# Designs tried in a protein design chat: VH-VL binders against Ubiquinone biosynthesis protein COQ4 homolog, mitochondrial (COQ4). Part 41

Target 1, 235 residues: Ubiquinone biosynthesis protein COQ4 homolog, mitochondrial (COQ4), of Homo sapiens (Human) (q9y3a0)
Amino acid sequence: SDGAGPLYSHHLPTSPLQKGLLAAGSAAMALYNPYRHDMVAVLGETTGHRTLKVLRDQMRRDPEGAQILQERPRISTSTLDLGKLQSLPEGSLGREYLRFLDVNRVSPDTRAPTRFVDDEELAYVIQRYREVHDMLHTLLGMPTNILGEIVVKWFEAVQTGLPMCILGAFFGPIRLGAQSLQVLVSELIPWAVQNGRRAPCVLNLYYERRWEQSLRALREELGITAPPMHVQGLA
Key: E = the ipSAE of ESMFold2; O = the ipSAE of OpenDDE; V2 = 0.75 times the mean of E and O plus 0.25 times the DockQ between their complexes.

## First folded at step 20 (VH-VL; framework fv_recaticimab)

Design i5 (from j6 with heavy chain K101H; at its last look DockQ between E and O 0.72; V2 from the best seeds 0.00; counts 0 for: pae E 11.7 > 2)
Fold by OpenDDE, look of step 20:
Structure i5 (fold): chain C 235 residues (1-235), chain A 122 residues (1-122), chain B 112 residues (1-112)
Amino acid sequence: as target 1 above (235 residues)
Amino acid sequence: QVQLVQSGAEVKKPGASVKVSCKASGYTFTDYYMHWVRQAPGQGLEWMGYINPNTGGTKYAQNFQDRVTMTRDTSISTAYMELSRLRSDDTAVYYCAREGHTNYYWGYFDYWGQGTTVTVSS
Amino acid sequence: DIVMSQSPSSLSASVGDRVTITCKSSQSVLYSRNNKNYLAWYQQKPGKSPKLLIYWASTRESGVPDRFSGSGSGTDFTLTISSLQPEDFATYYCQQYYSWYTFGQGTKLEIK
């Protein structure tokens, strides 16, 4: 592997063979333990190249998506004005996102950095995908339990076509009880698919410019229906 | 009431730099992008670029990419535009303008500064 | 870059006249996601800053008289002044903000 320096921060240049091995290994591990978020991330980076190109091109064709690609906004504790978010009205995107983070004890900084994508712009696209994941939880009203995660993955799969989302969506249910599985198949998956198809590409949203917007209004704008009530009780 | 107040007229020599200020009031400065537009005498409007006052992120028009620097001081709600390597054809009125939005769709310029005349002469 | 072509470059009219200014974009400025035309009209009087008149092709800015109207979609847009008033003699500009920001060359409205 001739000494091409890193293309971006945390970039690890890898050969095709190395990528293949990483993909195989991470896939095996992710199947064995779906809670290994690091393995899911590796799998996404090593297998998602073609899909990421398509997604990037889609973003370029969208005025807001193009702006996001140009400005490279990041969602982290260092970039978020938490004080501002706290001061926002109840029901606003910013306040509800903050509530989500608090209730689910999730930090924006828990997202793994991109390492194995050999294109700087595509690396950003997948990074943005990761960073908006919690925002999708907020938008969809989905908790971070197993059902909530599966629903969000189905939504993401429909929206992005990313292999890791598809795999996560399909393999997530394997460990569910019969009742949860029934609800998932009969109500939650159809809901996620329908909303995913109806909504525009959610990566083309400049969330940082919409903190003050009512979450309800944003859902209406995107065509996202109210989340099924049963998601919290079956976890 | 939203107001954008710009610095006074400038006279510069070719090769020099000019820095124009735009002080915003009547709204939250960091919530709106600030744009710069110039107008040469008897000519139309030319977009130069914008700054996100919250993050400091900038986008410059291709014609100015190498000569313009946009900055802000959030503590005093002031945006700055610096144009370097001035030429005679840089003689113009320079405007700051706020980008407005409807239901958080952005794009149009709803408020403008009074303009700053910059004259470049030998 | 999207090029904005404005016509005419200048026109003379009298008080009370109906005036029409046209703006054409080199590509569509209609955004499919929200079905909005990313087009604005500005008025500029001599020695003054531009003033926003119309945005989203047809929405009047607050305080703008109802004699001003914007129409059109996609690539063809029109600003209409139904009955010209003395204070309306100015230069008018169209602007797209669909892909970055570009202005038409302007239309100077003069008194006949």
Scores: ipSAE 0.028, ipTM 0.582, lowest interface PAE 5.4, mean pLDDT 90
Fold by ESMFold2, look of step 20:
Structure i5 (fold): chain C 235 residues (1-235), chain A 122 residues (1-122), chain B 112 residues (1-112)
Amino acid sequence: as target 1 above (235 residues)
Amino acid sequence: QVQLVQSGAEVKKPGASVKVSCKASGYTFTDYYMHWVRQAPGQGLEWMGYINPNTGGTKYAQNFQDRVTMTRDTSISTAYMELSRLRSDDTAVYYCAREGHTNYYWGYFDYWGQGTTVTVSS
Amino acid sequence: DIVMSQSPSSLSASVGDRVTITCKSSQSVLYSRNNKNYLAWYQQKPGKSPKLLIYWASTRESGVPDRFSGSGSGTDFTLTISSLQPEDFATYYCQQYYSWYTFGQGTKLEIK
């Protein structure tokens, strides 16, 4: 496993010592320069093996999650039919996702391929998590500003247990002003934690089959409540 | 207006392959999973697998996994099932069936093709 | 795999009779997230493809006569035809769609 050849097209096999060095280096670099998103990705790939196994195992037990693991869907600019999404009714998941992309001026860009996970199924799981992250902004009603990202990280930490989510949730608030920090601690974290515990794992949702579903109905299905306030104006 | 029209009957020898087509009309082909179900003479229904026409992803029943391939051509709204290394006990009617699109992902089979008789005989 | 067992395998009845067909699954097909039973019933007449009758265990498909009803939950399910008609001569299948897809063996209904 540690010295094995490639297990998927971009795989870089590494020993446990090499993974430790990559994890330490990527953590240091991400703390030094938080815009090194590639280092956050390396950190997630090198530190999450046990947690990814737990996530994969729970996906296998869920009928929808099992189908996702079998079919390996992707959410990217190359796989989305934007014309179809645009044609959907207002308030549908697909239309609200497009609105999120437009309002926040982001795209579902293709990320660098997963490289350092030594199991191809677990490599898919972390790749899916990265793609689902933008979907969580739509589902939770959170913008891509610093406060919104931290709130999503708290939800993700509760749901996934991934070390990178836990670190982002705990250390991200250092960059907030006092008012945002007070609101985060008193209102938004409790909301995110409550919803993360109540909702089923959002990796078990086959979003590509649910574009037509009303976003309100989907939130009700998952037990996700409205955020206690609009976050866009607090960043 | 939903309609599934399958290719015509086939007679094959043991060891050959057969490819059955299922042309969909009256709905958006890529929005709904397509299943294949067979029925040997005098027997019940046997699920063979499905294809997601949007992604091309497939799942096959265990007893067909080594011999079946399901594909689609989205440009002509057509699904295909190919069964190789035929034996006499593969003689059956083969159906395509559309999985109803539900808000909860998995569904039941709401429309069926007319069936394609495949006879495997020396 | 979830195994589906139907009983009886064959049944003769007269027009006007009330007919009951049972279906048992080897494990529960009740999904806790939405509280729905992932069970369907199909009718197949000789020489024809199957036709959906009932889904979610008890919801009748559009155009299906109201003499057909489904009931049950978890592992035990029943299809009932309240007043048998000549056109109801067919084989009936249950199917689970909770974890992949499995059909029961079928119940052949002959009208005397």
Scores: ipSAE 0.006, ipTM 0.538, lowest interface PAE 11.7, mean pLDDT 84
ESMFold2 (binder alone), look of step 20: mean pLDDT 92; pTM 0.945

Design i6 (from u1 with heavy chain T102V; at its last fold request DockQ between E and O 0.77; V2 from the best seeds 0.83)
Fold by ESMFold2, fold request of step 23:
Structure i6 (fold): chain C 235 residues (1-235), chain A 122 residues (1-122), chain B 112 residues (1-112)
Amino acid sequence: as target 1 above (235 residues)
Amino acid sequence: QVQLVQSGAEVKKPGASVKVSCKASGYTFTDYYMHWVRQAPGQGLEWMGYINPNSGGTKYAQNFQDRVTMTRDTSISTAYMELSRLRSDDTAVYYCAREGKVNYYWGYFDYWGQGTTVTVSS
Amino acid sequence: DIVMSQSPSSLSASVGDRVTITCKSSQSVLYSRNNKNYLAWYQQKPGKSPKLLIYWASTRESGVPDRFSGSGSGTDFTLTISSLQPEDFATYYCQQYYSWYTFGQGTKLEIK
């Protein structure tokens, strides 16, 4: 693929040496600042090939996952009907997703485009994972602050095995204060790991078909319990 | 009242194309997938594929992958199925069918169009 | 592709009879996430569109008489019509909708 043209929009072909350098640099930067989503993206794209294959293969075996791989839905400002979502009842998945975006001051389009994956289907899988990441914040009731992000990464590490999630889960806590670290280790990590093991693969949910569903009902369906505490003020 | 009204019967020669329409009413067109199913004379039902009318995303059955195109026009709540390079064994009744929703999972076909007879003869 | 097989291909019966139609899939259609069998039954009379009778293997669609019942799980399914009525003479199709969509070949129920 080094000499071939782009395999998908925004593709940047790279040599194995370039991938190694990008992986090392992005890992260091992502550990220093988890809000550098561009560096987390580079890390995931340069180190995750084997894990992305496993995730893609399990999506193919799941009937809903296969439909997602077939249709390639996107969660972005150009694909969302914000008026429809805003008209949904309080507590619905779609309405709570909008509240998450507003409260945390993010949009679906703040995630970097996929660039360094040299397989078109795997590029979609990591792109979908990034978009689903915001759904996980909504499902788990976690804000985008440092503590909330680390909790989500523990859930994702259990669910996906992606190297970037494992690294973030283990090394992200270095930046936490003592109180946040104690709460993380004693309450939040056990909760995240338990829910990550119990819930089905969240990449196999077609969220775009269920915006109207009560978030509480969806959590019950997935076996996701309420977090042991509200983390907004701890980070 | 959900209603699916299909275009009229067609007679075609081998090698031609046919485009069948299915106009939906009584529900929000973009909220429900539309499927196409055909039935050759004296034979059973054969699934051809679907379109997600919201996104335009499609899935075609393997036997039709290279010859079928499914589209929609959301402004007039209409789905289309076009079958090209027609053969005599494509003579059949072609149905559109709406995919129902239960508990936010994909579903079975709860409403069907009246069928469109396509005859392919040399 | 999941292949669906129906048995018998045709059946003769009298009004008032109890009839059963069997459908077998080449793979399980039970989805573990919601514990539902993604199997539907349709009735089709000559010259008319198919009509949904049963979904999730055993749930009757609204307006379908009590004499229609579905049973089975995994790969083996049965449609039962108790006390057959004159309007029940038709062709019956099973359909899996677990992994894409496949119909059985049909069972024609005729007047004896």
Scores: ipSAE 0.774, ipTM 0.909, lowest interface PAE 1.1, mean pLDDT 88
Fold by OpenDDE, fold request of step 23:
Structure i6 (fold): chain C 235 residues (1-235), chain A 122 residues (1-122), chain B 112 residues (1-112)
Amino acid sequence: as target 1 above (235 residues)
Amino acid sequence: QVQLVQSGAEVKKPGASVKVSCKASGYTFTDYYMHWVRQAPGQGLEWMGYINPNSGGTKYAQNFQDRVTMTRDTSISTAYMELSRLRSDDTAVYYCAREGKVNYYWGYFDYWGQGTTVTVSS
Amino acid sequence: DIVMSQSPSSLSASVGDRVTITCKSSQSVLYSRNNKNYLAWYQQKPGKSPKLLIYWASTRESGVPDRFSGSGSGTDFTLTISSLQPEDFATYYCQQYYSWYTFGQGTKLEIK
């Protein structure tokens, strides 16, 4: 570990060997317990460097992406004006996001800080990815149940190409029953993939400047279709 | 009606700093980025940077990155631009400008302040 | 940074003339997401602040006369004044806002 100080807050410099071990360990743990978000995070950070670079470069070339990279907006309870979001009209991005958080009992603060990315800007990109995850649930109308998570993961995999997303998308269904698996393969995965391919890079959206936007309008703008009917009842 | 009212003319010596204010009214100050543009006498428009009044996030043009500081006071809907280490070539009219939007896409400057003349002379 | 090249630097025309100002960007300012060109045109009269005329390359700002029109896509843009009026004596600037913000050098329009 060359004596270079941390590149950012919470940065833990690691050797390639250490990263490899962390990747292997976190992968095993994430497979064992997919709800170990911390392990998923470690896996993402240790395996995602190359892909994150591509994402960053893409963001730099995008007018809104470049602005996001410049300003480094964060999505947390400390940065969100929950009162403002609550006051927004029904159907707005902000109101629907808040509803999502409440209904699913999810906190924006659940996202662990980035630690194992050896580039400050890339560290932000992966942090942004994590913080936007719940926004994607909102955007896609996906719940936080197993099926919903898998659908979002497929969408993310298509959008980002992150190894962690790909792995999560492929291995997520392993514990599903036959009926759920059938629906997933026949309807949900194709839907997620199609929307993931059609939509622009969702990391290039400055969500914090779109709280007032109709979620419907945003979906239309992005070419995201309504979720399949059988999942809508779960939201 | 949207209005941007800037502070009065300034005369400074080389090496000094100048702080120009821009008071916004007629809209929600925190919802729009505020830009600063300067124009030297007989010259074109030069973008200096912007501030996000909501977060305080800034972007400065490369030519100003080490000398300019943009701030805001949301309580009085006022943006500030401070330029330090003034030179004679910093003599210009400085404008604040609001960034406009269409369907949550931003970029153009739809409203401008009246300008503030800053003269740097020995 | 995207460089904006505006031409001509100066132009003399008579009232009633059709005037054309061109602006070229060093890179495309067409955004694929919304299919809009991130280009604006401004008018500046002597001793006054710039005024927005056109945004998204071809959309007129409210209150701008119909004689002003913007056209172009990608890297080549044009501001056209169909019939020059006495009040149109001013300097015109193009601006890209695709990759940060850059202005053209300006075109001074003088009435002959």
Scores: ipSAE 0.925, ipTM 0.967, lowest interface PAE 0.5, mean pLDDT 94
ESMFold2, look of step 20: ipSAE 0.707; ipTM 0.881
ESMFold2 (binder alone), look of step 20: mean pLDDT 93; pTM 0.947
OpenDDE, look of step 20: ipSAE 0.801; ipTM 0.903
ESMFold2, look of step 21: ipSAE 0.748; ipTM 0.901
ESMFold2 (binder alone), look of step 21: mean pLDDT 92; pTM 0.945
OpenDDE, look of step 21: ipSAE 0.622; ipTM 0.860
ESMFold2, fold request of step 23: ipSAE 0.758, 0.759; ipTM 0.903, 0.903
ESMFold2 (binder alone), fold request of step 23: mean pLDDT 92, 92, 92; pTM 0.945, 0.944, 0.939
OpenDDE, fold request of step 23: ipSAE 0.924, 0.925; ipTM 0.967, 0.967

## First folded at step 21 (VH-VL; framework fv_recaticimab)

Design b1 (from i6 with heavy chain S55T; at its last fold request DockQ between E and O 0.88; V2 from the best seeds 0.87)
Fold by OpenDDE, fold request of step 23:
Structure b1 (fold): chain C 235 residues (1-235), chain A 122 residues (1-122), chain B 112 residues (1-112)
Amino acid sequence: as target 1 above (235 residues)
Amino acid sequence: QVQLVQSGAEVKKPGASVKVSCKASGYTFTDYYMHWVRQAPGQGLEWMGYINPNTGGTKYAQNFQDRVTMTRDTSISTAYMELSRLRSDDTAVYYCAREGKVNYYWGYFDYWGQGTTVTVSS
Amino acid sequence: DIVMSQSPSSLSASVGDRVTITCKSSQSVLYSRNNKNYLAWYQQKPGKSPKLLIYWASTRESGVPDRFSGSGSGTDFTLTISSLQPEDFATYYCQQYYSWYTFGQGTKLEIK
C-alpha cells in the first residue's frame, strides 16, 4: 500500500473493495432514507468515477467548462457575497438563487466535501455538481419537496449520467402517492428529460459570473421551458 | 471611459524580476478578467495569461507558467504581472488587456493598456 | 493549443483597394452553445497598442468603420477591408479565444 498521501483536502484513499462496500452500504442507506445526503454523496463518489471522467473531459472541451476547471469556483457561504446577491434585481439569477435558499431554508454549506474520488480534478467535478444542485433548483424553478427533488434528479441524470442521479431518479418515486406519481410520470419526468436533453451541460456554466443575468433570459438561452403549472402550485 | 494605464518602462538585468502594473478605471474592476499579452520587438502578440480580479484565479500560458505571477489589488483596481528569471528574450512590450463580454460570453480583448517596455540587458 | 495560421504575413496594397486577410485555426472555434465563432481581429499601428476590430468573427467593435468586415466559421476566417484608407496601413492579428488564447502571426499591411 504505497502511502500516497491525500490527493486533495478530505481525500480518503480507498481500495476497490472498500469502495464497493461503501457503495453498497450507502445505496442501502440512501434507499432507506433519501434525506441522508451524506450517503447519497458517498454513493455518488464511489460509483461515479467513469462518468466523472466523461464529464471532466466534456468540460475541458468547453470554453467555459475549461475555465471553471481552471479556476475551480466554489459555491459556499464563504464564497458568496450574499449582500451583493440581495442587491440584485428581482428575477436575476443571483436574486432568485438567494430567494430559493431563503424560501427553502437551504444553505449552500450543506454539501459535503468530496472524499472518495481518487483524482483531484474529478473530485472537483463532483464537488461542483453538488454545489450547483441548488442552482439547478433555481434554474428549473423546482422546490425542495419530494417531487421537486425527483424532477431535479431526473434532469441531473440526463445531464450527467451519474449513477447516483439515475438511481435517485428511478427510486425517488417509490414513496409517492398515486396522484403524485401520476403527475410525475405524465408531466414532470417528461419535462425534466426534455429539458435535460435540450439544455447544454449545466456544469459548464460559470454561474458566479452570471448573477446579474435574468433567470428568464438564462432559461431561454439554455432552452429550458417553464415548469409545468402543477409544480408552481406546490411552491 | 474605460482606461488601462500601465506602469513605466523597466530596464532589468538577466535573472532579475520585473513587476508591471495596470490600473483600470471607468468600469468595475472585479467584473472583468485582465489579460497580459507581450510583444517582442518586431514580433507578434503572445498571450501570457489572465487573472480573475474577483477571485484571484489565474491561468498562465504554458511558456510562462513557472515564471509569471499575476496578482491584483482590488482596492486600487490594479492588476500586476511579475515575470521572474528574466532573459534577454523577455525584452518586449507588455500589455494588459480587458476581456470583453457579450451576453455573458467572454473572450476577446476590448481595451488595452498603453504597454510597458521591459528591456532585459546585461 | 489551437494554432492560428494567418495569411499573408505581409501585403502591399493601394488606397482604395479591397484587402483580404485570412486566418485558419487548427481546430474549430465555433461554440455550439451560442453558435458564435470565438475569433477576433485586431489592428496595431507602430508604437501603439492593439485595437479590437472584430469579435465573434463578424461583429464590428463600436467605432470601427464599416469598411472592415469579418467572415468565416469553424476554422476559416477572413478579415476584409472593402476600400483601403490611408489610416488602415497597420499590422493585423487574428485571435482565437475558444481554447484559451492564441494569436495569429500577424499580417503587415503596407502601402504599395
Scores: ipSAE 0.924, ipTM 0.967, lowest interface PAE 0.5, mean pLDDT 94
Fold by ESMFold2, fold request of step 23:
Structure b1 (fold): chain C 235 residues (1-235), chain A 122 residues (1-122), chain B 112 residues (1-112)
Amino acid sequence: as target 1 above (235 residues)
Amino acid sequence: QVQLVQSGAEVKKPGASVKVSCKASGYTFTDYYMHWVRQAPGQGLEWMGYINPNTGGTKYAQNFQDRVTMTRDTSISTAYMELSRLRSDDTAVYYCAREGKVNYYWGYFDYWGQGTTVTVSS
Amino acid sequence: DIVMSQSPSSLSASVGDRVTITCKSSQSVLYSRNNKNYLAWYQQKPGKSPKLLIYWASTRESGVPDRFSGSGSGTDFTLTISSLQPEDFATYYCQQYYSWYTFGQGTKLEIK
């Protein structure tokens, strides 16, 4: 039945019952060890199907979103011209993205391949979302520490409605101390929610065609305001 | 100054294929999408598709999806359009056109090649 | 897909005349993110390739005379030539680029 072969290079077909078990197991593992990013990925892939359809459908109606779905661009070390990005003016999207990667010691190639989405177009949508996530850190001015990740998850939850983003936004704060929790609730969540509602869907931005664009100009265009405070940690 | 120079006229038999080239100069070839548009004798303009010269990504118009292939060679700043299984109603002038952009929005065609006449006759 | 309808199909006019050519799209081509209408106008003279006149519905391309102007929004657009010159007798095409790419059928402007 569900083992009718792969729909894309890393696809693992699963039945609805198998998806339920994977969702439950990955949620438990992600709660037990939040550094299991592979389990967060499994959770997103097994619980997001309906929401991914909504995102895909809205991307199809958007001029840039439709182009992205057609061309299937990837943000990875093999697709980026790092020399060109380094040569861009200070404050450009591409230059600030490289700064984010360097300061936070992350790589676009760290993301696990999509495995459990039973539609190749929706598999691309969730893959693109993962690749865009680091771009959102750059756009929002958020570091990769726990507080910064939670703020980004609130923005993503408002923007996408993905179950994994909603769960991360609601349950991520449980790990915070009292000071961070107070700042999060009083300042950062209102800011993230307001910007998430105001900005157009960030999956409809073809970032690879605008590396040269001033980050300030792009934020103004999207209606993204400066964070109300510097989040503790790198950058 | 931007220039798009296309290959010369072609005469083909039905069932054959044709590959038209478009050599770009005066700008960074990989920064602008290239489109192909044809015009049958006495008819209007018909969009065929585009290529992203940076990545090789393409979109083809539905009517050509099964028969057209668009490629590029970035080392010589040249785009190609190949149309296979030719028939008499493919007789047309084929244009390449560069997609213009301003402030990171795009879609209009700011420069056009001189056109390549392809005649399909038995 | 977005269908583009031009009217009239042909038009006869004299040097010095003011003419208008209309273009209607089957769906809005106004993009809310940038507030631009994704509509262009091209001029094509016999035996020559098309030439861009207007993009974003109303923005004149560099080197295009001021007598050419574009207007309209959403689904209804016009190209206006305020005082025809001998060089303006040509076929004019509108084109949407909001949802892929579609041309109108063309409007031939002939000397009267």
Scores: ipSAE 0.808, ipTM 0.927, lowest interface PAE 0.8, mean pLDDT 88
ESMFold2, look of step 21: ipSAE 0.742; ipTM 0.897
ESMFold2 (binder alone), look of step 21: mean pLDDT 93; pTM 0.949
OpenDDE, look of step 21: ipSAE 0.662; ipTM 0.870
ESMFold2, fold request of step 23: ipSAE 0.765, 0.732; ipTM 0.907, 0.895
ESMFold2 (binder alone), fold request of step 23: mean pLDDT 93, 92, 92; pTM 0.946, 0.938, 0.944
OpenDDE, fold request of step 23: ipSAE 0.923, 0.924; ipTM 0.966, 0.966

